# Designs tried in a protein design chat: VH-VL binders against UPF0735 ACT domain-containing protein LBUL_1260. Part 6

Target 1, 144 residues: UPF0735 ACT domain-containing protein LBUL_1260, of Lactobacillus delbrueckii subsp. bulgaricus (q049t6)
Amino acid sequence: MADYFYVHKKILPDYLEKVLEAREMLDSREAATVTEATERVGISRNTYYRYKDYVFRAKDPARGQQAVLSLLLADLPGALSAVLTCVTDHRASVLTISQAIPLASHASVLMSLDLAGLKGDINTLLADLKSLPFVKNLQLAGLE

## First folded at step 1 (VH-VL)

Design lu7 (framework fv_lumrotatug)
Fold by ESMFold2-Fast, scan of step 1:
Structure lu7 (fold): chain C 144 residues (1-144), chain A 121 residues (1-121), chain B 107 residues (1-107)
Amino acid sequence: as target 1 above (144 residues)
Amino acid sequence: QVQLQESGPGLVKPSETLSLTCTVSGGSISSYYIHWLRQPPGKGLEWIGVIYYSGSTDYNPSLKSRVTISKDTSKSQVSLKLSSVTAADTAVYYCARGVDIVATIYYFDYWGQGTLVTVSS
Amino acid sequence: EIVMTQSPPTLSLSPGERVTLSCRASQSVSSYLVWYQQKPGQAPRLLISDASNRATSIPARFSGSGSGTDYTLTISSLQPEDFAVYYCQQRSNWPLTFGQGTKVEIK
């Protein structure tokens, strides 16, 4: 993250997103040449070359690099493993996890996730986690 | 400025696969989150799913086992396939552009005109 | 999933009247609530985003308010072109969910 910032596209010049569009056309073979791609999106070749190595989409599913989740987990064998499997199936990585002593058949769990590899949307990950029958009160406690 | 237009067969037989296409003009589909939604006659709207710039997809859990969304950037088209259809799948199907300012949860500013799909023998 | 409930199901009114439509969420949606208008045979049209932000080209007579679980769409003076079905949508949690709609019809 050292040299890159996550910024809202409204404060950026419109041509930066067009640089990404041109690159995507080339990668998908929608355009055969840089000239074709840049003409189709309405930028110059110079603009494309100037910025192409310095502008990247944040992965669409991840609006931050790290997330902190808070949830109540039923004190049942395999419950935590199912949560971890759900996270890794979405290609997020668990950085830290803390589980309190179970109280009244439920344990408070805090998880810090690395979203850099996340496949899909973070909200889809949250929805899938909430769908697990032993997960309650799932909250996104922080998003970096 | 961006325009969306749905197309596909208006009649599908029970147990078959429903296939629809959304054609995008006035912008690149690689720059938009294109969603599919549907509306049974006389009822409310239901979100089906989305395709992201990368080609990754997310689906409504209620439809996840039957739905596939894909895109062909060379044709500027997004496709919806829904398998094993029944009469309950009879609806007007819409494609729409998702708007996101700072969160990944969407609302829709541009919609296609919709295409009616009737499931009957 | 978050369940959205709209009331009343149908509202019969004359032009010039003030219209108030309600939308209630089964849990807080933190003002991430959107309103759409749908006329017969047409696609939905965005009216209000994030509870109170009127969309481009939407007349000033349309306004939205509310917070938490309770939201309201108001039309200050109903015009003939406003007879339509109105839907609310939450964008707080996946999956995205809509209300069942309120039909505003001519009395």
Scores: ipSAE 0.000, ipTM 0.460, lowest interface PAE 20.6, mean pLDDT 80

Design lu8 (framework fv_lumrotatug)
Fold by ESMFold2-Fast, scan of step 1:
Structure lu8 (fold): chain C 144 residues (1-144), chain A 121 residues (1-121), chain B 107 residues (1-107)
Amino acid sequence: as target 1 above (144 residues)
Amino acid sequence: QVQLQESGPGLVKPSETLSLTCTVSGFSISSYYIHWLRQPPGKGLEWIGVIYYSGSTDYNPSLKSRVTISKDTSKSQVSLKLSSVTAADTAVYYCARELTYFTGSYYFDYWGQGTLVTVSS
Amino acid sequence: EIVMTQSPPTLSLSPGERVTLSCRASQSVSSYLVWYQQKPGQAPRLLISDASNRATSIPARFSGSGSGTDYTLTISSLQPEDFAVYYCQQYSNYPYTFGQGTKVEIK
């Protein structure tokens, strides 16, 4: 996994876990705004905004059979749409998408998938995604 | 109907403390971040600092030793104090509201009209 | 701090012309960039947020683009009311920083 590590939170700055907590409050609608969420967890908005797209929980205990994919996507019209179509054609559900702005020709994308409805196996989905000419460095960052 | 309005002395003597007030209407300052900014004549904009809905603050490091931002929710007012002023502090001072979306987008959606503060004897 | 550089300092143009304004950051701001318009005696007015999202009530002739360190504001057909100073601002890191402005003036 070139761009992401699976590391114990003990060696990370404490504000990264708080970024995840703030995002979870927003996702659950326990907090209505980023301002509310960040104040409740005790971090600045700047810290939240800076890191929110780069930290994720590898496993969500509330969901069964999840995958986290990281990939580099060409900055071309229809590229993200083709990836999403490939995922849904295999009957996987997209839970979250995080996309950094493109640097020259490619953007970093992180996707979490619900595999409960998956048609076939994960290796077939990964092979089909890798076959798309605008997808690079596709990695399975986490699986259950 | 959302409005911010700066007020305070237009003239401050060197070495004194500049004190400005931002009075808001049409929204609660308990629900928004309020920022202070300034623009010296003929120069660009400079960010001074922010006060969060909790009352916590962050300041521009270049001004941190001299600046204090506070608020009084019951009066719908945010205050700026800048100590030990010099001619370099002569500027139009603005307060601005930061729009935060559920999606995490941040920017100033409403600004006060600005108030000119001249530092001279 | 992140330094924002705008170019050119001044543009002299006629109504109907296409205008492009440049904003460059000393490090990547990840599209956390806004554009403001300021007319004499007025506070800045929000035009574009998140590098490319046009604000409510802003005419379609205004558009923003760019990524990483390089951003552009485009006015496709300059109108008389568009003569103003334009500022870019990053909100990626504190302190928030602004460019020095580009003045768009009538020829």
Scores: ipSAE 0.000, ipTM 0.465, lowest interface PAE 20.5, mean pLDDT 81

Design lu9 (framework fv_lumrotatug)
Fold by ESMFold2-Fast, scan of step 1:
Structure lu9 (fold): chain C 144 residues (1-144), chain A 122 residues (1-122), chain B 107 residues (1-107)
Amino acid sequence: as target 1 above (144 residues)
Amino acid sequence: QVQLQESGPGLVKPSETLSLTCTVSGGSISSYYIHWLRQPPGKGLEWIGVIWYSGSTDYNPSLKSRVTISKDTSKSQVSLKLSSVTAADTAVYYCARGRYTLTYGGDYFDYWGQGTLVTVSS
Amino acid sequence: EIVMTQSPPTLSLSPGERVTLSCRASQSVSSYLVWYQQKPGQAPRLLISDASNRATSIPARFSGSGSGTDYTLTISSLQPEDFAVYYCQQYSNYPLTFGQGTKVEIK
């Protein structure tokens, strides 16, 4: 992203981190309204609205596990959606997807997953993905 | 309408294996997450485990060494086996369908079986 | 595991009264919280999912609220058929865990 910089938070105003905290409360429903979230973290609603669309957390490897999956996906409507549904159903989050141009009716797919919210064992997720009719040659390429 | 029905022996001797069957009608078990739960008399609910549409399983860590859940799609049945039972395993056992959505992974229950009481006694 | 605590254990109420049942999680469950009603001799019945989404057949007098660790089930005007035990369950993480239940008795 050309318009974004990786910056250590110690040189940033404290309220930017609080904007992230307020947004996370709203996304997780730990706060029902913007007013509640902003009051709990100690910023104004004006500060929240001004910065909410311009500040994002970089992936924090200390907070969770990540997996990289490699697979061949059939070049059929709904195939990728079925894979994404399976991943989110197990409460893993998709961080990145790279899908190559299909060759011989299948496309190579590389997915990075955030496992911090994962329900159950990763092996159960992998087995469910392998069982999908559109998925071939599923491999766990990396785990951290 | 999806319907679930538990069946199996109501009495099991200590140290033996408890074996129950859940028969699913009105839908395909290949498209559903089926969970087993139990409730000791006068107590609350305890989750035992789930079998996913692939046949993969997740179990409550407290029971994992003793529990096996499997399915037979040709009979539309899900089975629960719990080994080395004791009096503490006396409970009403339920099978239930997990609610499937794009956001939630079948982890709350919209259809339940009627439950079957299993007493562990010599 | 996430521990779910319900309070009070028992409520004795008259028809028409407003009742509030509390459910507290040992850590945030991010509104992945469901309420069930169980009548004697019956399986539990789904009331409310996602902390506040009432199931289609459930009367409007039932409502759920809350976020993070603290959740409430409210019955705005208690009816005789509401005599039951109410359970909360989290589905934020495995293993799935339930509260011990709140018994609602009609006086």
Scores: ipSAE 0.000, ipTM 0.509, lowest interface PAE 16.0, mean pLDDT 82

Design mo1 (framework fv_modakafusp)
Fold by ESMFold2-Fast, scan of step 1:
Structure mo1 (fold): chain C 144 residues (1-144), chain A 125 residues (1-125), chain B 107 residues (1-107)
Amino acid sequence: as target 1 above (144 residues)
Amino acid sequence: EVQLVQSGAEVKKPGATVKISCKVSGYTFTDYYMNWVQQAPGKGLEWMGWINPNSGGTDVAEKFQGRVTITADTSTDTAYMELSSLRSEDTAVYYCARGTYEITYSSGYYGMDVWGQGTTVTVSS
Amino acid sequence: DIQMTQSPSSLSASVGDRVTITCKASQDISNYVDWYQQKPGKAPKLLIYDASNLETGVPSRFSGSGSGTDFTFTISSLQPEDIATYYCQQYDNLPLTFGGGTKVEIK
């Protein structure tokens, strides 16, 4: 989000985390009123109202298990096999693959990968795939 | 932000060697091919060759094979083009130019998106 | 080597005119063509990449089209600052090759 920054809480006033705690108490119904929630966490009602719509907890670290890649693959013997071998060498698995008819010696390919067993990070896999002489314009289209 | 800055003009005698530098800033040097292009006075553009700064691998056009050496120094983010056995017809402006796509995003050939200012080389007796 | 034949070699037009430059490849190169502008004493500048995509910061009056062997570069309304030599360049195969250039002048 252009209007939001990812900032470590140690450089922030402690009342911002208390705003999140108060909101969580209200959402879980552990506190019935804003007055009750704010008194429990030790902030004023004014502090709560001022910041409640501008502070959010960071998502859990991505538990990404799947990726979608788009690339142009040379219409040469062994090109697809080289890509698949690279993927499996990184202990990822191909879930689906769609290959269009080759246009000017390259075919558009869309593939989805299972990253549950991935060795290393996805950037290492992407770098190795991009280094193959058969691969052009590789992009990470999605990550879950 | 991205800049390619080339070394200054050179005047050489026939048979000499010239070495031109191209210092980059504003991007990761090892992620893009670096091209070298020759332009004789009043003439068009001619591709000389390129280098992959990450691997040191090069390709040189047939016309320049045996006379051109392209190198890269990753510690100073500088590419070099050395042209030996200079002839009068080598009098030209020489450009370095960055390949359009990151090497890791494409293994194919590329155009050139950012160019150095050019280095004039004059070969005269 | 792939030959890029550019036409015309030069042209003169008036401010506001539509200018068209053509580039023909000696073999099918898909859309692997870039177009450059070079002003006197300056380095070339990328204007169009992958045959039809406008480079960031380039005015919308510049456009490219074509695929296969025939490519066209257009300036929809010529401005005084557009006086330059324009080059097409293929990157389907090595060696990379440029067209001979088109010098655009104002009448």
Scores: ipSAE 0.000, ipTM 0.478, lowest interface PAE 21.1, mean pLDDT 82

Design mo10 (framework fv_modakafusp)
Fold by ESMFold2-Fast, scan of step 1:
Structure mo10 (fold): chain C 144 residues (1-144), chain A 124 residues (1-124), chain B 107 residues (1-107)
Amino acid sequence: as target 1 above (144 residues)
Amino acid sequence: EVQLVQSGAEVKKPGATVKISCKVSGYTFTGYYMNWVQQAPGKGLEWMGWINPNSGGTDVAEKFQGRVTITADTSTDTAYMELSSLRSEDTAVYYCARGPSLYELLTGYYMDVWGQGTTVTVSS
Amino acid sequence: DIQMTQSPSSLSASVGDRVTITCKASQDISNYVDWYQQKPGKAPKLLIYAASNLETGVPSRFSGSGSGTDFTFTISSLQPEDIATYYCQQYDSYPYTFGGGTKVEIK
């Protein structure tokens, strides 16, 4: 029933803490790519992908704080990149992104976020995203 | 609409260098890795390497190290693959292919959009 | 490097037949396998991602399954337009590696 245990890190393989460090580097933009993050912490991409969804810090929600955002994004160079940067600057992680065919210069975008690392509150993140000139109709479509 | 458009066919002599371009449109060039894949005539696909256009960082498969240079020009949204010291065994179609976004780890989209291919023939 | 062993190397089947292709990874790669279709003279096209997910716009007769080291790609009812070479590809570990390909022909 309870899928997670609290376990002292001393009895765990050292690569599990490195998985957390790599994920945190990606979330904070200290590393630009999975390859860069994993090389910096000294683990393989295999190790990162196999364990990234199963290891969390104590009192870090286990996927409990997830959000789904719906928005219209201008079909302009850098628009998506700016949105992703804003999300990661607030220490949220982007889990998935779906973009529909652009209609009238804007595309419908659906993003799922992991808010476990979120710095500040979600309203601040939403306000900053709305302030981007190429973002319209930003809505919180789901939260759990 | 996401598109990758490659430069035209090349005929080179042994020992020459070839530089192939891959111009992208319809997405943020710096948000995704760009892969390069070789396919010799009648043979399968072989991954050569990739570039992160945002950082300029590259990884090249061991077989191609020392002869392959991958670069990106963010002002023109164009990736390049340069292959030096050409041999007859390098006769192949070369593809660029959009790699993973670091933010799409759960989708498995490692090469979701491909260029049309550039034929390189190395002959006397 | 992770080796992807694909079988068979070629097959011939009739329209309407079920076609199955397999890939075996030399080590555990979870579900980090994509499948591509390549028609003669064309660039490869992504059909299946993350072992079992159908890419948008791809017909439902194509499917994938498997995890760990053993993966299967299936065409439930072969159509004439499905004549192509099919490749599996792992993206668990760099460098990325492809299977040797399976040439599917209609008899």
Scores: ipSAE 0.000, ipTM 0.478, lowest interface PAE 19.4, mean pLDDT 81

Design mo2 (framework fv_modakafusp)
Fold by ESMFold2-Fast, scan of step 1:
Structure mo2 (fold): chain C 144 residues (1-144), chain A 125 residues (1-125), chain B 107 residues (1-107)
Amino acid sequence: as target 1 above (144 residues)
Amino acid sequence: EVQLVQSGAEVKKPGATVKISCKVSGYTFTDYYMNWVQQAPGKGLEWMGWINPNSGGTDVAEKFQGRVTITADTSTDTAYMELSSLRSEDTAVYYCATDKYTITFGGVTYYMDVWGQGTTVTVSS
Amino acid sequence: DIQMTQSPSSLSASVGDRVTITCKASQDISNYVDWYQQKPGKAPKLLIYAASNLETGVPSRFSGSGSGTDFTFTISSLQPEDIATYYCQQYDSYPYTFGGGTKVEIK
C-alpha cells in the first residue's frame, strides 16, 4: 500500500498510540464501548473516530505469526513432500496449501504457515526452502 | 560495525591442504549464512559454497565437491574453508562474505554486504 | 546452473559520462540479482541488491533495473573513483553464479 509509511513513533503525536490502545481494548472486549476505551487511555471520542482507520501497529515477524509463501514447484514426485519436510524441520506448521494450474513444468503454490513454534528466524527457513532445486520464485506474500 | 577478518596468505605445494579462517565481529554469527568465493588471478568471482553456522549445514558447488570442507566454530565466531588436493589452478584469492537477507511482503532478498579482506593462496608449480 | 552473461567485458569512458552494463540470465530469475564493485586489490563491495535497490551509503549515481532475464546497471555520471570491475550475481538458486565482470576505465 503506497498510502502507508513505516515511521518511528517518536515523530508521531502521542495520541496516535492511544488510538491503537483504545481499539485493542474494544477488539479484545476489555472495554464495552468507545466511551469507556477512550476514557481509559485518555483521548477524546473525536480523536478516536478521526484516526482509527488510518493508524495500525507494525507486526513483529519474529513471534507467534502466520506467513504466506508463494512459490513455483517442479511437477516431480516428492517435490511437495520435500518442501513440507523443510518447513516442519524448522518447526513451523503448514496451515493451508493452495495449488494453482501448472504453467509448463511448474505449479504455483501458496502456503500458509504457523510460525509459533519456529526454530530460529524466518530468514533461515526461507533460505533453506530456496536452496531446494525444485523450488523457484519463492516469495513471502504475507506476514501477520 | 560488522567486520570479517581472514587469516594470512598461504604458500602450498601441489597435493597439500589449506585451511582459511574468517573471524566475525559486530553481529550474531549464527544469524546469517557465510559464503566462500574464489577469484583466480586476473579472473572473475566464483561461488564455492556456504555454511549455516546455526546448524552446521553446508552446500558446495559441484566444481569443488569432494575437495572443499566448510565448517564453523560458534565458540570463537569463526568460519573455516578447507581446500584439499591443491593444484596450480587453485592459486587465487579466497573471500568469505556474509549472506544477509531482508524480508519484505514481495519476497526475500539475499546479498553479500560484508566481505573479508581476502586470503591469497599460492600453489607452487 | 544458471549462466550470467555480462557485457561489455570492458569499457573506457570520460568523467561525467553515462555508463551502462548489461547482464543476461540463462533462465528467468525474477529480480534476484545483485551488483558488486571491485577496485584493484580490494574485496567486492555491494552496490545494488534485488535488481534495483541501492545499498545504504552508496552514491545515488548508481542504479539498477530489470527483471526476468535482462538486467542493467547504470552509472549516471562517471567519477574517477568509479574505476573498478563490476559484477552481477544471481541468487535465485544454488550455486550462486556471477557474471564475467565489466572493467570500467577512465579515458
Scores: ipSAE 0.000, ipTM 0.520, lowest interface PAE 14.1, mean pLDDT 83

Design mo3 (framework fv_modakafusp)
Fold by ESMFold2-Fast, scan of step 1:
Structure mo3 (fold): chain C 144 residues (1-144), chain A 125 residues (1-125), chain B 107 residues (1-107)
Amino acid sequence: as target 1 above (144 residues)
Amino acid sequence: EVQLVQSGAEVKKPGATVKISCKVSGYTFTGYYMNWVQQAPGKGLEWMGWINPNSGGTDVAEKFQGRVTITADTSTDTAYMELSSLRSEDTAVYYCARGGYDFWSGYYTPYMDVWGQGTTVTVSS
Amino acid sequence: DIQMTQSPSSLSASVGDRVTITCKASQDISNYVDWYQQKPGKAPKLLIYDASNLETGVPSRFSGSGSGTDFTFTISSLQPEDIATYYCQQYDNLPYTFGGGTKVEIK
């Protein structure tokens, strides 16, 4: 949405997650009052009311076209981040990533992508990924 | 082999500007952040800033903001650190060091696993 | 800024001794700490990353532990080539900050 963006919680104040916890306690009736909920999670009532209508947990994964990629990735610092940057530069989102313990020089990686926001076509993304020096044996394992 | 080679020692007068280079080989220059670290004589290590050579984006420690400029030239695989308005307390060894990325933390994090040999800068009088 | 307080500032030990260095962060930094070795006139060298992981090619006598605010670096059996200054460094937040260093010398 225009007024909201997806942000990793590490760059946010910790009280924002506590606001969500307090709201969840009230919704589940684990706490009967705002005072009880906020005291249990360690925030003030003022903090709760200030932020309660502006912080939400991520929704369930949206329906959309998805791809599963398999590849061998060099066991070098920056290799995985280069792949991730390539994916996000094409406006695709990484849903899951699974990396096996590296054997010799490379690790097997299985990656699932959300293509709903993809800019261009998937063949352009695959070509750019294959061009990375860290990437070998890139295959499209599944497409839905 | 991965190697970071820095430019030679510099002697500058107060108020001058110094520009140190860090030329990389043996890896993809744009795949790693490049850190700059200062070490005054007989003192410890102090982080100055870093650059993402792929984007040109930089972060500089508050102490050095306004005096430090970090740049990268992808055509020559060279990172640069310029320090202006030099003072005697800027006399130090300056290191470049490559950083890494950490997917699991969701942030770019250093494993400063490869360092340049250091460049000595002496600010006289 | 996150302040890293390293102790002791210097120590003297004999070859074969166990050497322990500690580092205290001014706030919780999880496991986001690295340890470096610097020999006189040389650039620092990464030994330990993410508090406890041994860098490739580094001897197993070096180890790290800790999480949160308290971190420990250990040399299980000091060798002559281990004489150096050791630094901890946090990377939980910018600016990255180093401990003051611990100079390790042989008696």
Scores: ipSAE 0.000, ipTM 0.470, lowest interface PAE 21.2, mean pLDDT 82

Design mo4 (framework fv_modakafusp)
Fold by ESMFold2-Fast, scan of step 1:
Structure mo4 (fold): chain C 144 residues (1-144), chain A 121 residues (1-121), chain B 107 residues (1-107)
Amino acid sequence: as target 1 above (144 residues)
Amino acid sequence: EVQLVQSGAEVKKPGATVKISCKVSGYTFTDYYMNWVQQAPGKGLEWMGWINPNSGGTDVAEKFQGRVTITADTSTDTAYMELSSLRSEDTAVYYCARGVDTAMVYYFDYWGQGTTVTVSS
Amino acid sequence: DIQMTQSPSSLSASVGDRVTITCKASQDISNYVDWYQQKPGKAPKLLIYAASNLETGVPSRFSGSGSGTDFTFTISSLQPEDIATYYCQQYDSYPYTFGGGTKVEIK
């Protein structure tokens, strides 16, 4: 079962919001170092490191913990590996992958992703996947 | 053991500047924020600000902005609080206090013995 | 700034008495309140953190409770060594602010 639950921020320690703010400063490069980001929000570096991988903003109510992607992948060396690397670079996990036999020069691929650890948002992941060589017709088939 | 040792009492004239030191031992100086607290005679405690010794970053309460400078010297494990343009109402005991941030809580676990500053003409 | 209103400003009680001090925040601060003891001529000492947690080495007769805007500090059985001024302090937002203090004396 999922280890995450949805709670109103009012019952949470204020430091959890500050951890999110510090991480956002680092991701946007508004702050160059963890020390600079944590100083601005008023938490210790220890607080940041302890919680940074365990708190996330709920960007939408249907963010979901799983996504299903469909795409056409060119039959070439390294194409699938590049897709998998892109997914893991965004801290998503591949749950399942189904690849049909290539017809012409492309194969239909269906992937189920675990988004629990996703860094950033799903749209950034999708944009990066679409930019990969020989990826066509990438679509979000489901989000749960 | 953890110790915070402050510099001795100071007597200053109005308009002068005072610089108080807080030398630490028994822990890694850069792992904890150092706070400064003012206590006027017969009055309560008032937070002045903090410094992160690892970065030199500071935050100072609005009441003291422009007059208070907080610094740290990692080579001597010493924090400093400098208060300029001294007024008679700055007569007080000044404490340094170590901030413990255990993620969900923040408290001052160790305090210096205090430094008395008297502003008189 | 968050104002911390502490009451009473002073009290006198007998050894063995239950002593209660209250602290009211001007806005909701969840449980982000610490309590300090200051004996004459000495630096403050932490007793309670995050409203209800007893600091290591502090006698169990000291306790804290409350959340939101109303906080209580209790000494269940006052001892002679408890003569001191007690302060609440919020750390929900900057600047950190202290209550005005409660001076506890023995009758």
Scores: ipSAE 0.000, ipTM 0.504, lowest interface PAE 12.8, mean pLDDT 85

Design mo5 (framework fv_modakafusp)
Fold by ESMFold2-Fast, scan of step 1:
Structure mo5 (fold): chain C 144 residues (1-144), chain A 122 residues (1-122), chain B 107 residues (1-107)
Amino acid sequence: as target 1 above (144 residues)
Amino acid sequence: EVQLVQSGAEVKKPGATVKISCKVSGYTFTSYAMNWVQQAPGKGLEWMGWINTNTGNPDVAEKFQGRVTITADTSTDTAYMELSSLRSEDTAVYYCARSRYTWSGTYGMDVWGQGTTVTVSS
Amino acid sequence: DIQMTQSPSSLSASVGDRVTITCKASQDISNYVDWYQQKPGKAPKLLIYDASNLETGVPSRFSGSGSGTDFTFTISSLQPEDIATYYCQQYDSYPYTFGGGTKVEIK
């Protein structure tokens, strides 16, 4: 989704991280009620309910997560296929792909990945993608 | 051979305009961004701005906005930096440098022009 | 603007010495720092990008580290050809800004 950004927490209000902490306490059953969790992290129940569905941490591969990658791809036969093969070899799935027409032998590519089945960690996948000679400027643009 | 070749030295009077060229060879011009960097005599480096050579869209540092125009000509693989309303403090060496694109900007100025000396004196 | 404070402004060391230069950003810039070498009368040369990645063709004695606001550039064993001014540069936010430079001399 275009509605989510991967943003450094330093520019966010401190209560957003506390919302995440409260939700994690409830999910792990460290706190039995919303009142208990919110009191422990120092936010109101109203703040928790207002933001709980709009803020997320990066999930581990076993719990599923989505990543958005941006890259420049050389306009060479098989370049896109090699990228897709690299992704599927790591057991990630391509959800969407948007490729601009190639200009000056490179095309801007934005792809979203389902990391639920990911073998290993995302940094290994990124390193392998960066090692492909036709991939430039690979960036992790978003993570859910 | 990847090379950035800049135009020659210029001597200008205060109030004049100078336009420096940076012609590239040995790579695809639009695959890299182009930056401009100023270095006053005996001083450090100061980033002036960059241009996305694919889109032609420049971004110029606020200090230079209104006086600096950065352009790119894809038909001749040449980038330009024009500085107007010259002052004595604009006396400097000006460099062009290519860099790699990111999602929202650029990084890694790996190839630089030789520099163009601009002297502003009355 | 993000201010990059580089220290020291100059240093003198012997061949074979470990040289360390530091760079402090006025705000968090993650790992968005490049390091450049400039020899007298020459254009700068990229040595390190993204805080810690060695540019292709650059000797392994050069290294970078750090994240957030504090960054370090190291020459593990100074060579005569390393006499130069070294600059850090952030590219987190416009305008991109350089540190003031560190002049490295041998003596």
Scores: ipSAE 0.000, ipTM 0.487, lowest interface PAE 19.1, mean pLDDT 83

